# Ledger of designs, part 17: VHH binders against DUF1769 family protein (duc2)

Target 1, 222 residues: DUF1769 family protein (duc2), of Schizosaccharomyces pombe (q9uua7)
Amino acid sequence: MKCFLICGSKKEPISINGTPNVVKSKYFEGDVKVRLRDYETPDEEYFEQSNDTCSIMIRGRFLPTESTLTADDILFGNQFEKPLRDVLPMGSNLLMKGLQYVDPSIEFDLYCDQPWAFSPFFATMTKMQVSDALLPMEYFEDHSSRRSQMQQQVIRQESSIDPNKYILADFCNPFFNPSTLSISIPYTKMSFSIKNYYNGQPLRYFCKTRDGNVIFAVEFDL
Short names: E, the ipSAE of ESMFold2; O, the ipSAE of OpenDDE; V2, 0.75 times the mean of E and O plus 0.25 times the DockQ between their complexes.

## First folded at step 17 (VHH; framework vhh_7uia_1)

Design g1 (from f3 with R101E; at its last look DockQ between E and O 0.01; V2 from the best seeds 0.00; counts 0 for: pae O 10.3 > 2, placed apart)
Fold by OpenDDE, look of step 17:
Structure g1 (fold): chain B 222 residues (1-222), chain A 120 residues (1-120)
Amino acid sequence: as target 1 above (222 residues)
Amino acid sequence: QLQLVETGGGLVKPGGSLRLSCVVSGFTFSDYYMHWVRQAPGKELEWVSYIKSSGGRTYYEDSVKGRFTISTDNAKNTLYLQMSSLKPEDTAVYYCARTGEDFWSGFDYWGQGTQVTVSS
């Protein structure tokens, strides 16, 4: 398995459980670190504190833009280059409908030529901290009610992103199992065996603006 | 090699009872949400019940509440669905499936299904 960071036209390898990769974009500056449990060189410090199997940790700040960005303006999710409609596992529609019921903020189209599922960044991150200073990319806890609040679009729209604040976010879940090559698309609530359903496509997690500007992407190639 | 194998389906008269089993291999089901779903002829897939054994959480569709009971045997790594007071509208293929730690994390493994037919 290979992991890559895509930022603009640049694609660079991510060392899983290794040092973070730098993100420099028009909208965001910071770092991304990918951790996988029991993958090659382990990150014992992180995983001894967590029961998760996969983590995409993001830190940095959103940069000033012409218009003030709100929490509703940043999305995180997946998009595929090829259709999945012929290889979707049974129950996918039902599962997605259920997910939509639970998380009304999620939007998706699984049957188009380039299937996608996106949720607001500030709602999807499992854990998040905000600080006046850049925070270390280590295990942390989130005791806030952020996720619950950010499920409401009105709240997201009323929540301006302060470009002077730094964010530490952890998108962590047992959504990827390297041993079984099974991936539950984080927060999209889809689960697939890469071998059976992705038809050789890479799995990409996109951070983007609602207007469609990609900030960065994390790509997993098997 | 993960596998879910359903058994116990069959033909039963209205008002009768049936017990479905789903034997799990390749993983510990207690770490997952285990689901029973069904698809009736010409109808969409629907949830029937789920259980998270580690937390004792269970769910039943309104249509089956009071009639169906979901349970597990950890020693046998088996999921059960005890069905009673069966109705013709319960006729369907019943599937066993799992989702991850999050209930909605997606179905990544399914059984082959077992046919339940309720008819006089």
Scores: ipSAE 0.007, ipTM 0.233, lowest interface PAE 10.3, mean pLDDT 88
Fold by ESMFold2, look of step 17:
Structure g1 (fold): chain B 222 residues (1-222), chain A 120 residues (1-120)
Amino acid sequence: as target 1 above (222 residues)
Amino acid sequence: QLQLVETGGGLVKPGGSLRLSCVVSGFTFSDYYMHWVRQAPGKELEWVSYIKSSGGRTYYEDSVKGRFTISTDNAKNTLYLQMSSLKPEDTAVYYCARTGEDFWSGFDYWGQGTQVTVSS
């Protein structure tokens, strides 16, 4: 498997569990680091503290723009190039309810020609910190009320993004492994593959503005 | 009344050592991420190290790894930064700081700073 950072017209390899890749765009400057628990030389310092199978860690700052961006204007999620409707399993409504239980602000259309699923960046990140200085891309805990507050669109719209502050965000989970296209159930040894449901296309995580401007993307080329 | 007070700065020659102290009052020290940050003249604020006393886990900026050690004494409500093998590039005002309670705040409390000067 290969992993790539897409930023502007550049597409460069990501060293999984390795050094961060630089993001430099109109909207954001910083770094991205990808970790996989069961891949080559794992990041043991991170995975000793976590049950997560994967991590996309994002560090940096949003840049000044002509109009001030709010927490409602940045989206993170998946966009697919090919339809998924012919490979979706019976009972997909239960999967959809499960996704919305974990991330109530997720929006999606999985039955159109180019399926997609996006959520507000500041709501969907598993962990996030704001700071006055650039923090290290290491394991951290988030005990704030950010996730619950950012589920509310009115609060997101009232939350202007301060370009003088740095963020450290971690998009991570204990049950989906993008390298094997498998889902693990926490506190059990059960896992199952979703490979046949991906219709043979790369898995891409986009960070974009609500009006469609891509800031960067992380691609797993399966 | 929340208060963070740094001490222990001074003038040292390259290769020397200093121990900075930050005495905290007015909050439960172990409930927060505590940081050392520094600012050289005309430079941006630079994060140096942090610790969460409940777990004892420490993190360091790359240029200070192996030379600086962050630690706590919970009985004295004191955060320390043991600095060794000091270089002229370490010259700065050093602050201890606390992660803000509100998500958007960044660091919400700072000490007054203590000057470290490394020169021959």
Scores: ipSAE 0.468, ipTM 0.778, lowest interface PAE 2.0, mean pLDDT 84
ESMFold2 (binder alone), look of step 17: mean pLDDT 79; pTM 0.800

Design g2 (from f3 with R101Q; at its last look DockQ between E and O 0.01; V2 from the best seeds 0.00; counts 0 for: pae O 10.6 > 2, placed apart)
Fold by OpenDDE, look of step 17:
Structure g2 (fold): chain B 222 residues (1-222), chain A 120 residues (1-120)
Amino acid sequence: as target 1 above (222 residues)
Amino acid sequence: QLQLVETGGGLVKPGGSLRLSCVVSGFTFSDYYMHWVRQAPGKELEWVSYIKSSGGRTYYEDSVKGRFTISTDNAKNTLYLQMSSLKPEDTAVYYCARTGQDFWSGFDYWGQGTQVTVSS
């Protein structure tokens, strides 16, 4: 398995459980670190504190734009290059209904030529901290009610992103199992075996603006 | 390898009882949300129940409240669905499924399903 960071036209390898990769974009500057449990060189310090199997940790700040960005303006999720409609696993209808029920803020189209599912970044991150200074990319806990609050679009729209603040976010869920090559789409109810369903497609996690500008992407290739 | 295996399905008369089992291997189910879902003939999939055993959180679909009970046996790493007062409309294939440690993580593993038929 290979992991890559895509930023603009640049694609560079990510060392899983290794040093972070730098993100430099029009909208964001910071770092991304990918951790997988029991993958090659382990990150024992992180995983001894967590029961998760996968982590995409993001730190940095959103840069000033012409208009003030709100929490509703940044999305995180997946998009595929090829259709999945012919290889969707059983339970897809339930999964989709469940997704809508559980996360009304999520938007998705799994039956189009380029299937996608996106949720607001500030709602989907499992853990998040905000600080006046850049924070270390270490295990941390989030005791806030952020996730609950950010489920409400009105709240997201009323929450301006301060470009002077730094964010430390951890998207850490057992949605990806490198041993079984099983992946669930984050904040969707969809599950896929990469081997059986992706048909050679890479799995990409996108951070993008609601207007469709990609900030960065993390790609997993077998 | 992660695996979910359902058993316990069968034919039962209305008003009868049945207990489904889902044996989990490859992970500790107590760390996850475990679900029972079902698909009736000609109908969409629907939730039946879920449990997060570590937190004691449970969910029941309205249609099964008071009749079904979801539970776990940690020692056996097994998920159960005790069904009572069964109705013909409970006829369906019942699936055991897992979501992440967070309910929001989505489903990532399914069993093969077990057929439950309620008929006189």
Scores: ipSAE 0.009, ipTM 0.209, lowest interface PAE 10.6, mean pLDDT 87
Fold by ESMFold2, look of step 17:
Structure g2 (fold): chain B 222 residues (1-222), chain A 120 residues (1-120)
Amino acid sequence: as target 1 above (222 residues)
Amino acid sequence: QLQLVETGGGLVKPGGSLRLSCVVSGFTFSDYYMHWVRQAPGKELEWVSYIKSSGGRTYYEDSVKGRFTISTDNAKNTLYLQMSSLKPEDTAVYYCARTGQDFWSGFDYWGQGTQVTVSS
């Protein structure tokens, strides 16, 4: 498996468990680091503290824009180029309920011609903190009320993003395993592979503005 | 009253050593991430080190790794930064700081800072 950072017209390899990749875009400056537990030389200091199998860690700052961005303006998720409606597994309603249980803020349309599933960035990150200094891209704990507060759109719309503050975010979604293209139903031991349903297209996690501008993408390519 | 007070700064020559102290009051010291951060003249605030809980894991910015040691003494409610092999680029005001309780705050409590100057 290969991993890539897509930013603007540039596509760079990501060294899984290695040094971070720089993100430079109109909306965000920072770093992205991808970790997989069972890949080559794993990040043992990180995985001794985490039960997750993967991590997409994002560090940096959102840049000043003509109008102030809010926590409701940044989305993170998946976009597919081809329909999934003819290849969705039986129990798609159970899958969606499980996904919404893990990520209550997720919005999706899986039956249109270009299926998609996105959540507000500030709600969907497993762990996140704001800081006055650029923090290390290491394991951290999130003891804040951020996730519960950011589930509410009104609160997100009232939360202006301060371009003078740095963020450190860690996406550790155990529901979907990018290295095996499998989906796990929460709080069960059951999982199933959807690898053949991708029909050869790579799995991409996009970070974008609500009005559609892609900030960066992390691509897992088989 | 929440208070963080840094002491121990001063002027040292390159290769010298200094021990910074941060005496805390008004909160349970071991329940928080405690940080050392610094700001050199004309530069952005730079994270130096943090420690998680009493005797927990320590982390260091790459340029100070192996030279600086963060530690705590819970009996004295004190955070320390032992600085060795000091270099001119370590010149800065050093602050101890606590991670904020409100998500958007960043660091919610800071000391007044203590000046460290490394010059030959």
Scores: ipSAE 0.490, ipTM 0.792, lowest interface PAE 2.0, mean pLDDT 84
ESMFold2 (binder alone), look of step 17: mean pLDDT 79; pTM 0.806

Design g3 (from f3 with K52R R98K; at its last look DockQ between E and O 0.01; V2 from the best seeds 0.00; counts 0 for: pae O 12.4 > 2, unsure alone 64.4 < 65, placed apart)
Fold by OpenDDE, look of step 17:
Structure g3 (fold): chain B 222 residues (1-222), chain A 120 residues (1-120)
Amino acid sequence: as target 1 above (222 residues)
Amino acid sequence: QLQLVETGGGLVKPGGSLRLSCVVSGFTFSDYYMHWVRQAPGKELEWVSYIRSSGGRTYYEDSVKGRFTISTDNAKNTLYLQMSSLKPEDTAVYYCAKTGRDFWSGFDYWGQGTQVTVSS
């Protein structure tokens, strides 16, 4: 399995459980770190504190733009280059159920020519902190009501992103493993592979503006 | 190459019983987790039961516990679902599905499904 960071025209390898990769874009500057449980050299410090199986951790700040960005303007999710509709029939409901379970705010179209599933960034991140200074990319807890509040679009639209603040966000869960492309059923310890439904395409997590500008992407190639 | 074929569905009255069968070809089911899942009209796909015959591990969703029994016949390479005390809410298309050899290997093959209708 290979992991890559895509930023603009650049594609560079990500060392899973290793050092963060730098993100430099028009909209964002910061770092991305990918962690997978039980993958090669483990990040024991993180996973001793977490029951999650995968983590995409993002830190940095959103840069000033001509217009003030709101929390509703940033999306995070997946998009495929080719249709999946020919391989979806039997597993589509299972896949959708899994995605919705992991992220209730997710919207998707799996039957179009370029299938996609996206959520507001500030709603879909499992954990998030905001600070005046850059925070370390370590395990942390989120005790705020941010995630629940950000489920409301009107709240997101009224929430301006301060370019002077730094965020630390963790997209993590115990149910999906990108390295195996499997979804685990909670409390059963059973897992279901979704690799056959991707039609040989890589799995890419995109951070982008609602207008369609890609900030960065994390790609998983099995 | 691999194939799952469900049979045994039909119309039954509440309180009745049915036995579903899933004949496996192209692989040895005992090497894998085998599942029954179902989809009711207008409802999402739900897991019903699974079995790992080599280890005797089984799972039942709460709604079917005590009523359904999953089992296998190694000689026939067949998966079974014995359903008893059937209820109208059990009405659905029932599918057998194959997963991998371990907990991280999931569904990779499905049957065509068999219709179960529970109605007075």
Scores: ipSAE 0.000, ipTM 0.222, lowest interface PAE 12.4, mean pLDDT 87
Fold by ESMFold2, look of step 17:
Structure g3 (fold): chain B 222 residues (1-222), chain A 120 residues (1-120)
Amino acid sequence: as target 1 above (222 residues)
Amino acid sequence: QLQLVETGGGLVKPGGSLRLSCVVSGFTFSDYYMHWVRQAPGKELEWVSYIRSSGGRTYYEDSVKGRFTISTDNAKNTLYLQMSSLKPEDTAVYYCAKTGRDFWSGFDYWGQGTQVTVSS
């Protein structure tokens, strides 16, 4: 498996469990690091403290723009180029309902010609810290009320992004493992292969503005 | 009332050592992650180290690894930074800080800082 950081016209390899890649764009400057449990040389220090199978960790700051951006203006999620409707399993609607329980702010259309699933960045990140200095890209805990508050659109629209603050965000989950193409059910030892349902498109996670400007993308070539 | 008080700064020659202390009052010390940060003249605030209350793990910025040691004494509600092999680039005001529960504020509480000056 191969992993890439896409930023502007550049597409650079990501060393999974390795050194971070630099992001430099109009909207954001910082670093991205991808971790996978049980992948080659694992990041043992991170995964000893985590139950997650993967991590996309993002560190940096949002840059000043002509219009002040709010927490409602940054989206994170998946965009596909080819339809998925003819390969989606029968239980996919129920799975997405379950994901909406975990992330109520997620929106999606999996049956259109270019399927997508996006959520506000400040709502969907599993863990996030704001800081006055760049923090290390290591495991951290998030005990704030951020995730519950950012699920509410009116609160997101009232929350201006401060370009003088740094963020450390971790998008992680214990369910999906891209390296094994499997979904694990929590509190059970059950996992399911999705190999036969994936139509061979790369899996891409985009960070973008609400009006459509891509900040960066992380691509898994499965 | 939460308070953080830094002490132990001073003037040392390159290669010297200092121990910084941060006495904490007004909260349960073991429930928080504690940081050391520093700011050199004309530069941005730089993170130095933190220690996690659970598990006891420590993390260091690359330029101080192997020279600085962060630790706590829960009985005294005190955070320490043992600095060894000091270099002129370590000259800064050093602050202790707590990551707070107010998401947008960043570090919730700051001490007054203590000046460390490394020069011949």
Scores: ipSAE 0.462, ipTM 0.771, lowest interface PAE 2.1, mean pLDDT 83
ESMFold2 (binder alone), look of step 17: mean pLDDT 78; pTM 0.801

Design g4 (from f3 with S105K; at its last look DockQ between E and O 0.04; V2 from the best seeds 0.00; counts 0 for: pae O 2.8 > 2, placed apart)
Fold by ESMFold2, look of step 17:
Structure g4 (fold): chain B 222 residues (1-222), chain A 120 residues (1-120)
Amino acid sequence: as target 1 above (222 residues)
Amino acid sequence: QLQLVETGGGLVKPGGSLRLSCVVSGFTFSDYYMHWVRQAPGKELEWVSYIKSSGGRTYYEDSVKGRFTISTDNAKNTLYLQMSSLKPEDTAVYYCARTGRDFWKGFDYWGQGTQVTVSS
């Protein structure tokens, strides 16, 4: 498997479990780091504190713009170029219910010609901190009420993003393992492979503005 | 009232050592992530180290690894930074800070800072 950071016209390999990659765009500057539990030499410090199989960690700051960005203006999720409807596995309704359970703010259309699933960045990140200085890209805990508050669009629209503050965000979950192409069903010990249902397109996570400007993407070339 | 008070700064020659202390009052700091940050003249604030209270795990900026040690004394509500092999590049005002629980504020309480100057 190969992993890439896409930012503007540039596509750079990501060293999984290794050195972060720099993100530089109109809206954000910082770093992205990808961790996989079952890939080569895993990050032991991170994974001994976590049940997650995958981590996309994002550190940096949002930059000043003509109009102040709010927490409602940044989306994170998946966009597919090819239909998934003919290759979705048995239990696709169960998969969708599982996604909505773990991320109530997710919106998606998995049966159209270009399937997609997006959530507000500030709602969907599993863990997130704001800081006055760049924090290390290491395991951290988030005990705030951020996720519950950011599920409400009115609160997101009222939450201005301060370009003088840094963020550290971690998108992580124990349910999908991209290194083995398997999905674990939440609150059970069951998992299944999706390898036979993959139709040859990469798995991409986009960070974008609500107006459609891609800030960066993390691509897993499965 | 919540407050953090740093002490232990001073003038030291390259290669020397200092121990900074941060005494907190008005809260039990072991319930928080506690940080050391610094600001050199004319430069932006730089994170130095933090400690995750419940696990004893420590993290350091790369330039200070192996030279600085962060620690706590929970009974005294005191955070420490033991600095050794000091370099002129370590010259800065050093602050202790806590991670706020208000998501949008970042560090919500800071000390006044203590000056560390490393020169011949």
Scores: ipSAE 0.496, ipTM 0.786, lowest interface PAE 2.2, mean pLDDT 84
Fold by OpenDDE, look of step 17:
Structure g4 (fold): chain B 222 residues (1-222), chain A 120 residues (1-120)
Amino acid sequence: as target 1 above (222 residues)
Amino acid sequence: QLQLVETGGGLVKPGGSLRLSCVVSGFTFSDYYMHWVRQAPGKELEWVSYIKSSGGRTYYEDSVKGRFTISTDNAKNTLYLQMSSLKPEDTAVYYCARTGRDFWKGFDYWGQGTQVTVSS
């Protein structure tokens, strides 16, 4: 399995459980780190504190724009280049239930020519911290009600993004493993593969603006 | 000194009602967004409702819409949460909290909380 960071026209490899990759875009500057449990060289410090199996950690700040961006203006999720509709009928309901369980704010269209599933960035991140300074990309806990609040669109729309603040965000869960393309059923030892649903396409996590500008993407190739 | 003090919690049967109060001191709550949040055992902190009294704006999480009502009494500097049609799932410690304008500042002041238990 290979992992890549895509920023604009640049594509560079990500060392899983290794050194973060730098993100430089019009909208965001910071770093991305990908962690997978039990993958090659383990990140023991992180996973000894977490029950999660995968993590995309993001730190940095959103840059000033002509118009003030709100929390509702940033999205995070997946998009495919080719249709999936030919392979979806066998288990699409289970897949969708899994996605919704992991992210209640997710919206999706899996039957279009370029299937997608996106959530507001500030709602879908499992954990977040905000600071006046850049924070270390280490395990942390989120004791706030941010995720619950950000499920409300009106709150997102009223929450302007401060370009002077830094964020540390962790998109992590114990249910999905990108390296194996498997979903674990919560509180069970059962898992199922979703590999056949992707029709040979890479899995890409996009951070983008609502109007369609890609900030960065993390790509997983089997 | 700024202070938020919640009261009104207790044990109630499913379908019952409770009214929580939060007395504010040290600031004018009408200038702020006032929130009710709750935390159930073993669960994460959950946002319930907020009010901006100066604008008459109120919002609720979907799970409590139609059942809970947030309000204020400016003369008493008190925030209220009227809860009706209570469910076991509403069992939690309820906190009143303050925010400035947006999410980035987070909750800067909290009460000690009041326990609400819904059980048959």
Scores: ipSAE 0.032, ipTM 0.464, lowest interface PAE 2.8, mean pLDDT 89
ESMFold2 (binder alone), look of step 17: mean pLDDT 80; pTM 0.810

## First folded at step 18 (VHH; framework vhh_7uia_1)

Design h1 (from e1 with Y33W; at its last look DockQ between E and O 0.60; V2 from the best seeds 0.00; counts 0 for: pae O 4.1 > 2)
Fold by ESMFold2, look of step 18:
Structure h1 (fold): chain B 222 residues (1-222), chain A 120 residues (1-120)
Amino acid sequence: as target 1 above (222 residues)
Amino acid sequence: QLQLVETGGGLVKPGGSLRLSCVVSGFTFSDYWMHWVRQAPGKELEWVSYIKSSGSYTYYEDSVKGRFTISTDNAKNTLYLQMSSLKPEDTAVYYCARTGRDFWSGFDSWGQGTQVTVSS
């Protein structure tokens, strides 16, 4: 598997479980780190404390903009260039219900010609911490009410992003199995393979503004 | 009420050592991530170290690794920073801090700071 950070016209390899990659864009400056459990050089310090199998960790700050951005203005998710309807498994409603269970703010259309799935960044991040100083990209816990509060659009629209604060965010889950390249369906014994997912296109996670400006992307090529 | 009080700062020669203390009251210290941060004159706040107050995990900013040691004494509700091999660039006001209760606040509790000066 190959992993890349895309920022502007620049595409650089990410060392999975390795040192962070720098993000520098109009809207955000910071670092991104990708972790996979039981892959090549292990990140034992992180995975000793966690049940998650994967992590996209994002650290930094949103930069000052001409108009103040709110928590509703930043999206995180997937955009595909080619249809997925021919490769989606039977019973894909279970997958979609599982996604909405873990991320109620997700919106998607997976059966159109250019499929997509996006959620507000401040709602979809599994863990997130705001700080007055740049924090290390290590395991952390989030005991705040942020995730439940950020599910509500009105609250997101009222939450101005302070460019003088740093964030540390972790997009992670325990359901992706890198050894089998599969995703477990919650509350069942079933999983499905994602290796056919790359039949024609890579998996990309975009961080973008609501009006469509891409801040960065993380790309997985199997 | 919630209070954090830093002590142990002072003037020290390069290569010397100091131990900072942060005495905490008003909350159960052992359940929180506690931080040392510092601010040199005219510079931004710089994170130095943190510890999960149970004492199990410690983390350090790269420039202080191997020279500074963070620790706790939970019976005394006290956070420590043992500083050795001090350099002039370590000169700063050092604060202990707790992670914020409200998501957007960042650190919600700070000590008043203790001055560390490393000079010949």
Scores: ipSAE 0.308, ipTM 0.691, lowest interface PAE 2.9, mean pLDDT 83
Fold by OpenDDE, look of step 18:
Structure h1 (fold): chain B 222 residues (1-222), chain A 120 residues (1-120)
Amino acid sequence: as target 1 above (222 residues)
Amino acid sequence: QLQLVETGGGLVKPGGSLRLSCVVSGFTFSDYWMHWVRQAPGKELEWVSYIKSSGSYTYYEDSVKGRFTISTDNAKNTLYLQMSSLKPEDTAVYYCARTGRDFWSGFDSWGQGTQVTVSS
């Protein structure tokens, strides 16, 4: 498996469990770090403190724009270039339902020509901190009610993003098994092999504006 | 009255050591995360280190790992930053600050800062 950071026209490799990659866009400046449990050079410090198996950690700040961005204006999720409808197993609905339990704000269309699943960035991040300074890309705990609050669109729309503040966000979960390339369905004993159903296309996580401007993407080539 | 006061800054040669102190009043460490941040001339505010209120976990920026040590003395209400093997790039104003645990809780209080200059 290979991992890449896509920012604009630039595509560069990501060293899993390694040093962060720089993100520079008109919307965001910061870093991205990808961690996977039991993958080559392990990040023991992170995973000793966490039960998670995968992590996309993002730090930085959103830059000033012509119009003030709100928490509702930034999305994070997946989009595929090719249809999946012909390869989706019957259990796909169950998988998506499981994901909705974890992230109630997730919206998706898996049967269109370019399947997608996106949530508001500030709702879907498993952990997040805000600071006046650039924060370290280290394990942290989130004791806030942010996720609960950010599930409400009205609150997101009323929450302006301060360009002078830095965020540290961690998109992490225990459901992915890097060794078997499988995803466990939450609250079930079922698992799906990504390799069997990705239809030969890479898995991409996009951070984008609601208007469709890509800020960056993390690509996993299986 | 809530107050954070940094001391211990100064001029040192490369390879030297300094110990910064931050005396706090008006609150207790156990309720907050305590941080050291720094700002170099012409640069943005940069995180250096922080310690959880429980004292169980410490974190360091990669650039200072192995050289800096953060600690607290609860009896003295003092946060410390022991700096060793100082480099010119460590030159900055150093601030102690606190944060809560809520998503919206940035630094809600910090000191006036103390100047650290590393120069031959």
Scores: ipSAE 0.040, ipTM 0.326, lowest interface PAE 4.1, mean pLDDT 88
ESMFold2 (binder alone), look of step 18: mean pLDDT 79; pTM 0.801

